VH-VL binders against Proteasome subunit beta type-11 (Psmb11). Designs and how they scored, part 35

Target 1, 253 residues: Proteasome subunit beta type-11 (Psmb11), of Mus musculus (Mouse) (q8bg41)
Amino acid sequence: TTTLAFRFRHGVIAAADTRSSCGSYVACPASRKVIPVHQRLLGTTSGTSADCATWYRVLRRELRLRELREGQLPSVAGTAKLLAAMMSCYRGLDLCVATALCGWDHSGPALFYVYSDGTCLQGDIFSVGSGSPYAYGVLDRGYHYDMTIQEAYTLARCAVAHATHRDAYSGGSVDLFHVRESGWEYVSRSDACVLYRELQKARSLEQELEAKACGIYPEPATPQGARECKELFVEQEEVTPEDCAIIMKTETM
Below, E stands for the ipSAE of ESMFold2; O stands for the ipSAE of OpenDDE; V2 stands for 0.75 times the mean of E and O plus 0.25 times the DockQ between their complexes.

## First folded at step 13 (VH-VL; framework fv_zagotenemab)

Design x04 (from s03 with light chain S94L; at its last look DockQ between E and O 0.43; V2 from the best seeds 0.67)
Fold by ESMFold2, look of step 13:
Structure x04 (fold): chain C 253 residues (1-253), chain A 120 residues (1-120), chain B 112 residues (1-112)
Amino acid sequence: as target 1 above (253 residues)
Amino acid sequence: EVQLVQSGAEVKKPGESLKISCKGSGYTFSDYWIGWVRQMPGKGLEWMGIIYPGDSYTKYEKNFKGQVTISADKSISTAYLQWSSLKASDTAMYYCARLEYDEGWYFDLWGQGTLVTVSS
Amino acid sequence: EIVLTQSPGTLSLSPGERATLSCRSSQSLVWSEGDTYLHWYQQKPGQAPRLLIYEVSNRATGIPDRFSGSGSGTDFTLTISRLEPEDFAVYYCLQSTHYPYTFGGGTKVEIK
């Protein structure tokens, strides 16, 4: 599984492969791992598909209840804190669910990572899944906040395609979503093998053009050092009795 | 049996107070929103407001805010609609309804209605 | 506030005939992908409304298969394929996508 999301000047990009697994086997290369929560909010799936579907169903219900009571949907940050609190109450169930929430609210584009142990992190870049080290390699080299939309789409496609080539548990197609102020858009679904081949072909052509323009042989580069993702740790809120009551009520239904 | 049972028909004079009731049974009353609906003679259905009996949070429709009071007593599974001073224009049928928000977000359970007649 | 416009106001038909009732919304009733909260209710004289169809096309428990719903976005239809004597009533659409929740004005189906 390879999922990624990043925040940039024109919104939030979410992308993922389409491979689905049962245990150590790959079962469905066409599954969706980027899931709409509402019109301005997407979530990614990592872990058991049934666990993620359950959490998104419960989250949507809670969001509608809050919209009814307060007159508007919570912010992306508020939604991330809510999801983290809900997951904290079920921590002992050994669920392995990691989610990137990608949205646009009154504060602009927003991206949060939420893990089933209740962890909630704000950041500019997240990649999750067995393919994420490969995706981070591409993202770290190419990411900057001020990317154009086309640069961002290309970066996301390349990152996932590279990961599907390297990681046995990632594959199928690359799904790409873009969250703007007006809401999310499903931008494309592209064959991962085709994308990877085009990336390799473009790199070879670029090397030829660079050699021709300069007239010199490029020297081998030193190993690239690690690049840190920009993260803003969100203090983990204490689970309130109200949050636990919500979870208990949903479980009994 | 899951049901909402409303208090009986009322005949009142202008200026009198009135409190009508809606009692829920067969389910956990405090877990579900209860809405109140007015139906004027020969007219359609109008939402008046909604209450969450768990904490008594109440939300009124624009035309009814300040005109009626919606309340609940979760210890006896009962919601109330109350007027401090009735007007002839309050003559209508009043329904309570439960919001189902697990499977479809619709009002699945309705009281039988309470006819309120206000005449001099 | 979302306005639901039902048409016709009155539909005069005989038992056995097909009834088609329309409900048009002033804006989309889609809350999230796959979630459209448009419902149909039946009300007979002296009775509370009864749920017929929820979420556009799903029949409530105990509702005969002669009732069906369809539509998307802003335009919705309730169809009664063959009217029975007990079907002569007023029909309301209700939206619960955005508060305040709203009813349509109703369509009275009456015996010709």
Scores: ipSAE 0.629, ipTM 0.831, lowest interface PAE 1.5, mean pLDDT 83
Fold by OpenDDE, look of step 13:
Structure x04 (fold): chain C 253 residues (1-253), chain A 120 residues (1-120), chain B 112 residues (1-112)
Amino acid sequence: as target 1 above (253 residues)
Amino acid sequence: EVQLVQSGAEVKKPGESLKISCKGSGYTFSDYWIGWVRQMPGKGLEWMGIIYPGDSYTKYEKNFKGQVTISADKSISTAYLQWSSLKASDTAMYYCARLEYDEGWYFDLWGQGTLVTVSS
Amino acid sequence: EIVLTQSPGTLSLSPGERATLSCRSSQSLVWSEGDTYLHWYQQKPGQAPRLLIYEVSNRATGIPDRFSGSGSGTDFTLTISRLEPEDFAVYYCLQSTHYPYTFGGGTKVEIK
């Protein structure tokens, strides 16, 4: 799994791959890992699909109840805390769920990381899943708060595409979402392999153009053969709990 | 059996007070919201308000706020709708309904209704 | 306040005919993707309302398959594929997406 979210000037971007590993059975290519919570809130999901779905069902229920009682939905921060509190009550059930909550409330765009142990962190960049280390590598190089919308889309696509290329547990398509003040919008779904190839080509062209501009005629890099995205039928080795190691880059505020 | 049973029909005069009841059975009454709905003779359904019996939190429709009081006694699994001073215009059928909130967000269980007639 | 407009006000049909009832909302009833809280209730004379369809298209327990709900956003439809004698009643739509909850004005399905 590769999911990511980051906050920027124009809202929050959320993106994820669509490869699902259902136990020993072939990955249903159409798993949605970015889940709408309500019109202004998305959640990315990492963990067992069933567990994630259950938590989001419970979260939605609680949000509706709060809305009825309080007359409004809680803030993104409030929602994150609520989810964290709920999950903390079930710590003994060996649930491994990591979620990035992406939303827009009265305070503006907000991003929170919530883990099944009750961890709740606010931040600007989160990536969750086995592919997250690869995604962070791309995000750390390209992220800045003042990105244009197009830059943000490209960065998110690039990060997930690169992660899917390296992570055996990530693949399929890249779903891209944008949380705006008006609510979240579905931006696109792209084949991860195709997207990766396109990004590689674009990068090569940019490098060639830069090289030409600098008068440095790089020797034609021999096109290293397009390694066919062999569907690595990775035999489902038991994902040991260690693979849920969310590299929390605690940006110390 | 899961059901809501309402109190019987009432005939009152203007200015009199009235309290009608809705008793739940077959489920944990305190865990479900109870809504009240008015239906004037030959008219449609009107939302009045809702109560959570567990803590007696109550929310009214603006047109009914101050006109009626919604309450509950969870110890006897009963919700109430009351008037301090009835008007002829209060003549209607009143229904209580349970809000399903886990599997959805709809009223799945209804009382049989209480007819209130206010006449001079 | 959300206004639900039901049409027609009265539908005169014969047993065996198809009934199509409309409910239009003044605003979107989508709470979240996959969660639209529009419901249909049947009320027979002298009886309490009975849940028919919840959340646009889900049949309540014990409701015959001749009843179906459809729609999205602001436009919703209840369809009775073949009217049975017991189906002649008043039908109400209810929204519970926004507080206060509101009913439509109702559609009376009567025997022609």
Scores: ipSAE 0.878, ipTM 0.954, lowest interface PAE 0.6, mean pLDDT 90
ESMFold2 (binder alone), look of step 13: mean pLDDT 92; pTM 0.941

Design x05 (from s03 with light chain S32D; at its last look DockQ between E and O 0.52; V2 from the best seeds 0.00; counts 0 for: pae O 3.3 > 2)
Fold by OpenDDE, look of step 13:
Parts: C-alpha cells; sequence; structure tokens
Structure x05 (fold): chain C 253 residues (1-253), chain A 120 residues (1-120), chain B 112 residues (1-112)
C-alpha cells in the first residue's frame, strides 16, 4: 500500500494506489484507499482493508451524531482526535490501521496522521503504507507549500507511481484527490505503470533539453529496454507485523 | 419482534396537559434515536424533534421548541411527548419513529400513531 | 431548511400501470461519496408511514421489487413498475442529510 497526503497553499492533496491484498492473495480487486468521510474530509487508509472500512463506518456514524447534536461537524482536528480516541479503546485487538485525515474547516486546510494505537499528529506531509518510504523520497524533494495545483498533482502522482514501481505491495492505479474549501474533488485515476513510464519519459526529455541548453550533448543514453512490468508474483512472505513500521518522520515543528 | 407501540388515542380540552408514550421492544432502545412526527388531519408529515434515549439528548424543531417536551426513560424503553397546555391546533396524529443509528439515517420503524383530539 | 418538492400532488392510475413519482430537493442531498440520505415512505390510509426506500435506491426489508428508487443530487424518482391494489397510498420523500430532517408534501397515488 502507498498512500500520501500533503498540505499546500491551495488545500490538501491525497493520493493512493489501488492494489489490494486479500490475505495470501496479492490479486484482489482494486481497492479504494482514499475514502470520503465527508464533503470536506478525506481519509487515506493503510492496514487491513476490513478494519479500515469498519473504522471509517464508525467514524461516519459518530460524525453524523455530532452533526445532529451540535448542528455542525467537528473540525478536522476534532475528527482526528475522535478517531484516535475510538481506536485507542480497542488497542487490545491488534488493530493495525494508519490513516491520514485531510480536510478543510474554518481554520483552513488541515492534515492529520492517526494510528490505531491512538497516535494523532498534525503535519504537512504524511505517507502511509509499505510504499511510504519511497513516496517520502519523492515528496521530500518536490514538496513546497507554495506549489501550484498542477505541481501538486504531478508531485502526488509521481510519488505514488514511484512507490508502486518499487513496492511489491503497491500497484494498480493511482487515485488522486484534492481537498478544497468547497470540498474534496476526485481528480483522476491513472494506471500506475503507465504513469510511471510517462513520468520517466518526461524527465528524460527535460534532462535532454537542459543538456542542450547547457551545451552539454550527453551521449545518447541507450534506451534501457522497457522492462515489462513483470507481475512480480511476490511469494507469500508472511508480512510480519513489523512491516507496519510507519516511518513517522516527525518533522519537529 | 422489533416494534414501537404508542399509547392510545386522546381526547382533550384546550388548556389541559397531555403526555403520550412510545415504547420500543425487540431491540436495544437506548442505542437508537427516537423522532416524533406530527401529521395534521389531511396534511403531510412534520418533523417535531428527536431524542437519544441513551443520554436523553433532545433536539427540537424551531416550530415545536417550547411547545412540547420530548423525553425518554431508557429503563422501560419508552419515549414521551408532552404538552403542558393543549391547543385546538394540536389536534393531529403523532408518530414516534426509530432513526437508524449507523449508516442509514432513516426511520426504519414507526409506531402506530397516537391520535390527539383537542376540542372545546 | 431543505425543501422537498414532490410532483405530481396526485397521480391517478389503474392497477397494472407504471407510476413515476418525483422528489426535488432545494439543495444537494449528498453527504459524501455514495451517501445520499433521500428516503421514501409509504402511508396507506389509516396507517402509519413505513419505510419503502432508503438512501435513494435501497429497498427496505419486505418491500417488493416493483418498487425502485433512483436519482442523484437534487432530483429523485420513485418508480412502481406495476401498480398493485395495495400500492394506492400516499408517498413521501424525506431527507436526513441536513438538519432539520424534512419531508416532501407527498404524492397521492389513487385509483383512476
Amino acid sequence: as target 1 above (253 residues)
Amino acid sequence: EVQLVQSGAEVKKPGESLKISCKGSGYTFSDYWIGWVRQMPGKGLEWMGIIYPGDSYTKYEKNFKGQVTISADKSISTAYLQWSSLKASDTAMYYCARLEYDEGWYFDLWGQGTLVTVSS
Amino acid sequence: EIVLTQSPGTLSLSPGERATLSCRSSQSLVWDEGDTYLHWYQQKPGQAPRLLIYEVSNRATGIPDRFSGSGSGTDFTLTISRLEPEDFAVYYCSQSTHYPYTFGGGTKVEIK
């Protein structure tokens, strides 16, 4: 799984791959890992699909109850804390759920990381899942708060596409969402392999153009053959619980 | 059997007080919202308010706020609608309904209704 | 407050005919992706309302397949493919996306 979200000037971007693993079978139908929670709130999901779905259902219920009681939804921060608190009550059930909650409330765009142990962190960049280390590698290089919308879309696509290329547990398509003041928008779904190839081509072209501009004629890099996205039938190595090690880069604010 | 059973028809005079009941059975009463709906003779359905029996949280529609009191006793799985002073205009059928509490925010269970007639 | 407008007010049909009832909302009833809290209730003469369709298109338990709901956003339809004698009733749409919860004015389906 590769999911990511980041906050920028124009809202929050959320993106994820669609490869689902059902138990010992890698080839489950495409799963949605970016889940609408509310018109102004998205959640990314990492962990057992069934568990994630359950928690989001519970969250939706609680949000509706609060909306009914208070006449308004809680803030994004409030929602994150609520989810964290709910999950923390079930610590004994060996739940492994990691989510990035992104939304827009009266305070503006907000992003939170929530984990099943009750961890709740506010931040600007989060990636969750087995592909997250790869995604962070791309995000850390390209992220800046003042990105244009197009830059943000490209960055998110690139990060997930690169992660899917390297992570055996990520793949399928890249779903891209944008949380705006008006609410979340579904931006696109793209084949991860196709997207990766396109991004590689674009990068090569840019490098060629830069090289030409600098008068450095790089020798024509021999087209390293389109390595066929071999369906790496990764044999069932038992995902030990240790692989859920979400490298929380705590950006110390 | 899952059901809501309301108290019987009432005939009252203006100025009298009235409390009608709605008893739930066959389910955990405290976990579901109970709404009250008014239907005036020959008219449509009107939302009056809602109560969560678990903690007795109550919310009224603007038009009914201060006009009626909604309450519940979860120990006997019963919700109540009461008037301190009835008016002729309160003549209507009153329904209690269970609001589903998880994904479906709809009334999946209805009481049979209580007819309230207020006449001089 | 969300206003639900039902049309027609009265629909006169014969048994076996198709009934199409409309419910229009003053605002979108979408809460999140896939969650639209528009419902249909049937009320027969002298009876309490009963849930017919919930969340636009889901039949409640025990509801025959001749009943179907459709629509999105602000426009919704209840269809009865073949009217049975027991289907002559008043039908209400209702929304629970926004508080306060509201009902449409109802459509009376009557025998022609």
Scores: ipSAE 0.042, ipTM 0.632, lowest interface PAE 3.3, mean pLDDT 87
Fold by ESMFold2, look of step 13:
Structure x05 (fold): chain C 253 residues (1-253), chain A 120 residues (1-120), chain B 112 residues (1-112)
Amino acid sequence: as target 1 above (253 residues)
Amino acid sequence: EVQLVQSGAEVKKPGESLKISCKGSGYTFSDYWIGWVRQMPGKGLEWMGIIYPGDSYTKYEKNFKGQVTISADKSISTAYLQWSSLKASDTAMYYCARLEYDEGWYFDLWGQGTLVTVSS
Amino acid sequence: EIVLTQSPGTLSLSPGERATLSCRSSQSLVWDEGDTYLHWYQQKPGQAPRLLIYEVSNRATGIPDRFSGSGSGTDFTLTISRLEPEDFAVYYCSQSTHYPYTFGGGTKVEIK
């Protein structure tokens, strides 16, 4: 499984492979690892599909109830905090659920990582899954906040396609989503093998042209760095016995 | 049997107070929102407001805020709609309804209605 | 506030005929890709409303196959394929996508 998300000038990109647990392109329907939560919010999946589906169902219900009470949906940060609180109540169940929440609210584009131990991190880049080390390699070299939309799409496609080439547990197609102020959009689904070959072809041509242009003036390129998150959530202070009881009540409805 | 049972028809004069009831049975009353709906004679349906009996949180539609009071007593599984001073324009059929919000977010259970007639 | 406009106001038909009722929303009723909270209620004379169709096209428990719903975005249709005597009633569309929740003005289906 390879999932990634990054925040940039024009919103948040989420992308993932489609490899199913059965491991066959012809035997299983392609699985979907980027899941809408509401019109302006996406979540990625990791861990077991059943656990993720349950968490998103409960989260959606709670978000609608809060909208009913308060007249508006919670922010992306508020939603991440809620999900982390929900997961913290189940820490002893050996759940392995990691997700990236990708959204746009009144504070602009926002990206949060939430892990089943209650960890909640804000950041500009996250990748999750067995293929994530390979995806991070591509993202770390190519990411900058001020990318154009097409540069961001290319970066996300490259990162997932490279990961599917290297990681035995990733494959199928590359799903690409883009969250804008108006909401999320399903941009494309591309065959990962075809995409990888097309990107290799384009890179080889670019390298050939660069060698011709820079043959007399070789300079090493410096990899572009990732931005650090400046603010972290403290999960344990936000979960009370009452919060856990409310979450359990939601589960039993 | 899961049901909402409303109090009986009322005939009142302008200026009188009135409190009508909606009693839920066969389910956990405090776990579901209850809405009140007005149907003026010969007219359609309009939402008046909604209450969550678990904590008594209420929300009124703009045309009804300050005109009625919505309340609930979860210990007897009952929601209420109340006027302190009735007007002839309050003559209508009043329904209570339960919000199903596990899956579909629709009003799946309706009371039989309470006819309120206000005339001098 | 989302306005639901139903047409026609009255539909006069004979038993056995097909009825087609329209509901148009002032804005999209899609909450997310899988959820459009547009519902249809039936109100027979002297009775409370009852749920017919939820989320555009799903029949509620006990609702006959002759009732079907369709549509997307802002345009929705309730179809009764073969009217029965008990189907002559007022039909309301309703939305729960955005608070405040609202009803349409109703379509009365009456015997010709």
Scores: ipSAE 0.405, ipTM 0.715, lowest interface PAE 3.1, mean pLDDT 82
ESMFold2 (binder alone), look of step 13: mean pLDDT 90; pTM 0.922

Design x06 (from s03 with light chain V30L; at its last look DockQ between E and O 0.85; V2 from the best seeds 0.63)
Fold by ESMFold2, look of step 13:
Structure x06 (fold): chain C 253 residues (1-253), chain A 120 residues (1-120), chain B 112 residues (1-112)
Amino acid sequence: as target 1 above (253 residues)
Amino acid sequence: EVQLVQSGAEVKKPGESLKISCKGSGYTFSDYWIGWVRQMPGKGLEWMGIIYPGDSYTKYEKNFKGQVTISADKSISTAYLQWSSLKASDTAMYYCARLEYDEGWYFDLWGQGTLVTVSS
Amino acid sequence: EIVLTQSPGTLSLSPGERATLSCRSSQSLLWSEGDTYLHWYQQKPGQAPRLLIYEVSNRATGIPDRFSGSGSGTDFTLTISRLEPEDFAVYYCSQSTHYPYTFGGGTKVEIK
């Protein structure tokens, strides 16, 4: 499983793979790991499906009760604290749920991490799941708050696609959501293998263009080849932030 | 048997006070919101307000705020709708209903209705 | 405040015919994905309302399968596949997505 979310100038991005476990065969076609909570709030899932479904059902009921009493929904921060408190009450039941709450309220775009032990943290970037170390590698290299919308979409797609290539428990498709002031939208569902292939093509093209600008042609398909003109140095199966930018350009064409 | 039982029909004159009741049985009354609905003769249904008997938190619909009082006594599983000074325009059928909010947020249980007639 | 507009106001049909009742909302009734709190109530003459359909399409306990609901967003339909004489009543749509909760104006189904 690979989930991620990050806050940037134009809102909050949430993305995840769609692989689910299925006996001894890992390639079940799809599961949904980014879940709408309400019109302006999304949550990610990284625990068991039953645990997550239960918590979102209970959370929605409590949010509706508070809306009924107070005339408006709680803030993203208030919702995160509520969820953390609810999970803290069940700590002894060995629930393993980690969520990123992604929303937009009066304070602007907001992102909170909530874990079943009661942890509640505000932040700009979270990734959760067995694929998260690989996703963090891409995010840490490419993230900046001032990204354009297309840069943010490309970064999220690249981070999840890279994780699906490296992590045996991640795969299928990449789901991408964007939370704006007006609410969340489901941006895309893209095949992870196709995205990863396009990343490899973009890296190869980038290396080719850099070599032509330098006058020295790269070695054929070698991950350890030395490149004195190369702007960055990477292995063949590794994704860089620059690959995400190239993919965004080719995607628009 | 899970039910809401309302007080009987009332015939009143303008200016009189009135308090009608809605008694719940067969379930934990204080755990569920109770709403009041008016149906004027020949007209549709309209919400008046809602109460949580557990803590007596009450919320009124805009056009009924200040016109009626909604209250509850959880010790006897009863909700009330009260007028301090009735008007002829208060002639209507009044229903209480229980909000089911665990799974669907609909009103699953209705009282039989209390007909209030206000005429000089 | 969300206005629910029901049509037609009166529907005159013979027993055995299919009845189609419409409810249109002034705003989307989607609270969250999969949660649309649009409900249908039946009120027979001299009786309190009773729940027929909740959350667009779910039949309440004890409601015959000839009653079905459909729709999304702002447009919703109650269908009675084969009218029975006991189906003479007024039908109200209701929403609990946004406070204040509201009812539609009702559709009276009368048998010709």
Scores: ipSAE 0.623, ipTM 0.839, lowest interface PAE 1.5, mean pLDDT 83
Fold by OpenDDE, look of step 13:
Structure x06 (fold): chain C 253 residues (1-253), chain A 120 residues (1-120), chain B 112 residues (1-112)
Amino acid sequence: as target 1 above (253 residues)
Amino acid sequence: EVQLVQSGAEVKKPGESLKISCKGSGYTFSDYWIGWVRQMPGKGLEWMGIIYPGDSYTKYEKNFKGQVTISADKSISTAYLQWSSLKASDTAMYYCARLEYDEGWYFDLWGQGTLVTVSS
Amino acid sequence: EIVLTQSPGTLSLSPGERATLSCRSSQSLLWSEGDTYLHWYQQKPGQAPRLLIYEVSNRATGIPDRFSGSGSGTDFTLTISRLEPEDFAVYYCSQSTHYPYTFGGGTKVEIK
């Protein structure tokens, strides 16, 4: 799994791959790992699909109840805390759920990481899943708060595509969402392999153009053969609980 | 049997007070919201307000705020709708309904209705 | 407040005919993906309303398969594929996506 979210000037971007690894069964290519909670809130999901779905169902129910009682939905922060509190009550259950809550409330765009142990963190960049280390590598190089919408989309696509290329547990398509003040919008779904190839080509062209501009004629890099995305039938080795190691880069503010 | 049973028809004069009841049975009354709906003669359904019997949290529709009081006694599984001073315009059928909130947000159970007639 | 407009106000049909009832919302009733809290209630003469369809397309318990609901966003439809004598009633759409909860004006299905 590769999911990511980051906050920028124009809202929050959320993106994820669509490869589902259900135990010993063939990955259902159509797994949605970005889940709408309400009109202004998305959640990325990593963990057991069934567990994630259950928690989001419970969360939605609680949000509706709060809306009925209080007359308004809680803030993104409030929602994150609520989810964290709910999950913390079930710590004895070997639940491994990690989520990034992406939303827009009265305070503006907000991003929270919530884990099944009750961890709740606010931040600007989160990536969750087995592919997250690869995604962070891309995000850390390209992320800045003042990026354009197009830059943000490209960065998110690139990060997930690169992660899917390296992570055996990530693949399928890249779903891209944008949370705006008006609410979340579905931006695109792209084949991860195709997207990766396109991004590589674009990068090569940019490098060639830069090289030409600098008068440095790089020797034609011999096109290393398009390694066919061999469907690595990775034999499902038992994902030990250790693979849920969410590299929390706590940016210490 | 899961049901809501409302009190019988009422005939009142303007200015009189009235309290009608809605009793739930066959389920945990305190765990479900109870809404009240008005239906004037020959008219449609109007949302009045809702109560959670478990803690007596109550919310009114704007048009009914201050006009009626919604309450509940969870010990006897009963919700109430009351007027301090009836008007002729209060003549209507009043329904209580249970709100399902787990599988959806709809009224799955309705009382049989209480007809309130206010005439001079 | 969400306004639900039902049309037609009255539908005169014979038993065995298809009935199509419309409910239009002043705003989208989508709360989240997959969650649209538009419901249909049936009220027969002298009786309390009963739940017919919940969340656009789900039949309530005991509701015959001749009843179906469809729609999205702001436009919703109740269809009765073949009217039975017991189906002549008033039908109300209702929304619980937004507070306050509201009802449509109703469509009376009457015998021609």
Scores: ipSAE 0.492, ipTM 0.761, lowest interface PAE 1.3, mean pLDDT 89
ESMFold2 (binder alone), look of step 13: mean pLDDT 90; pTM 0.917

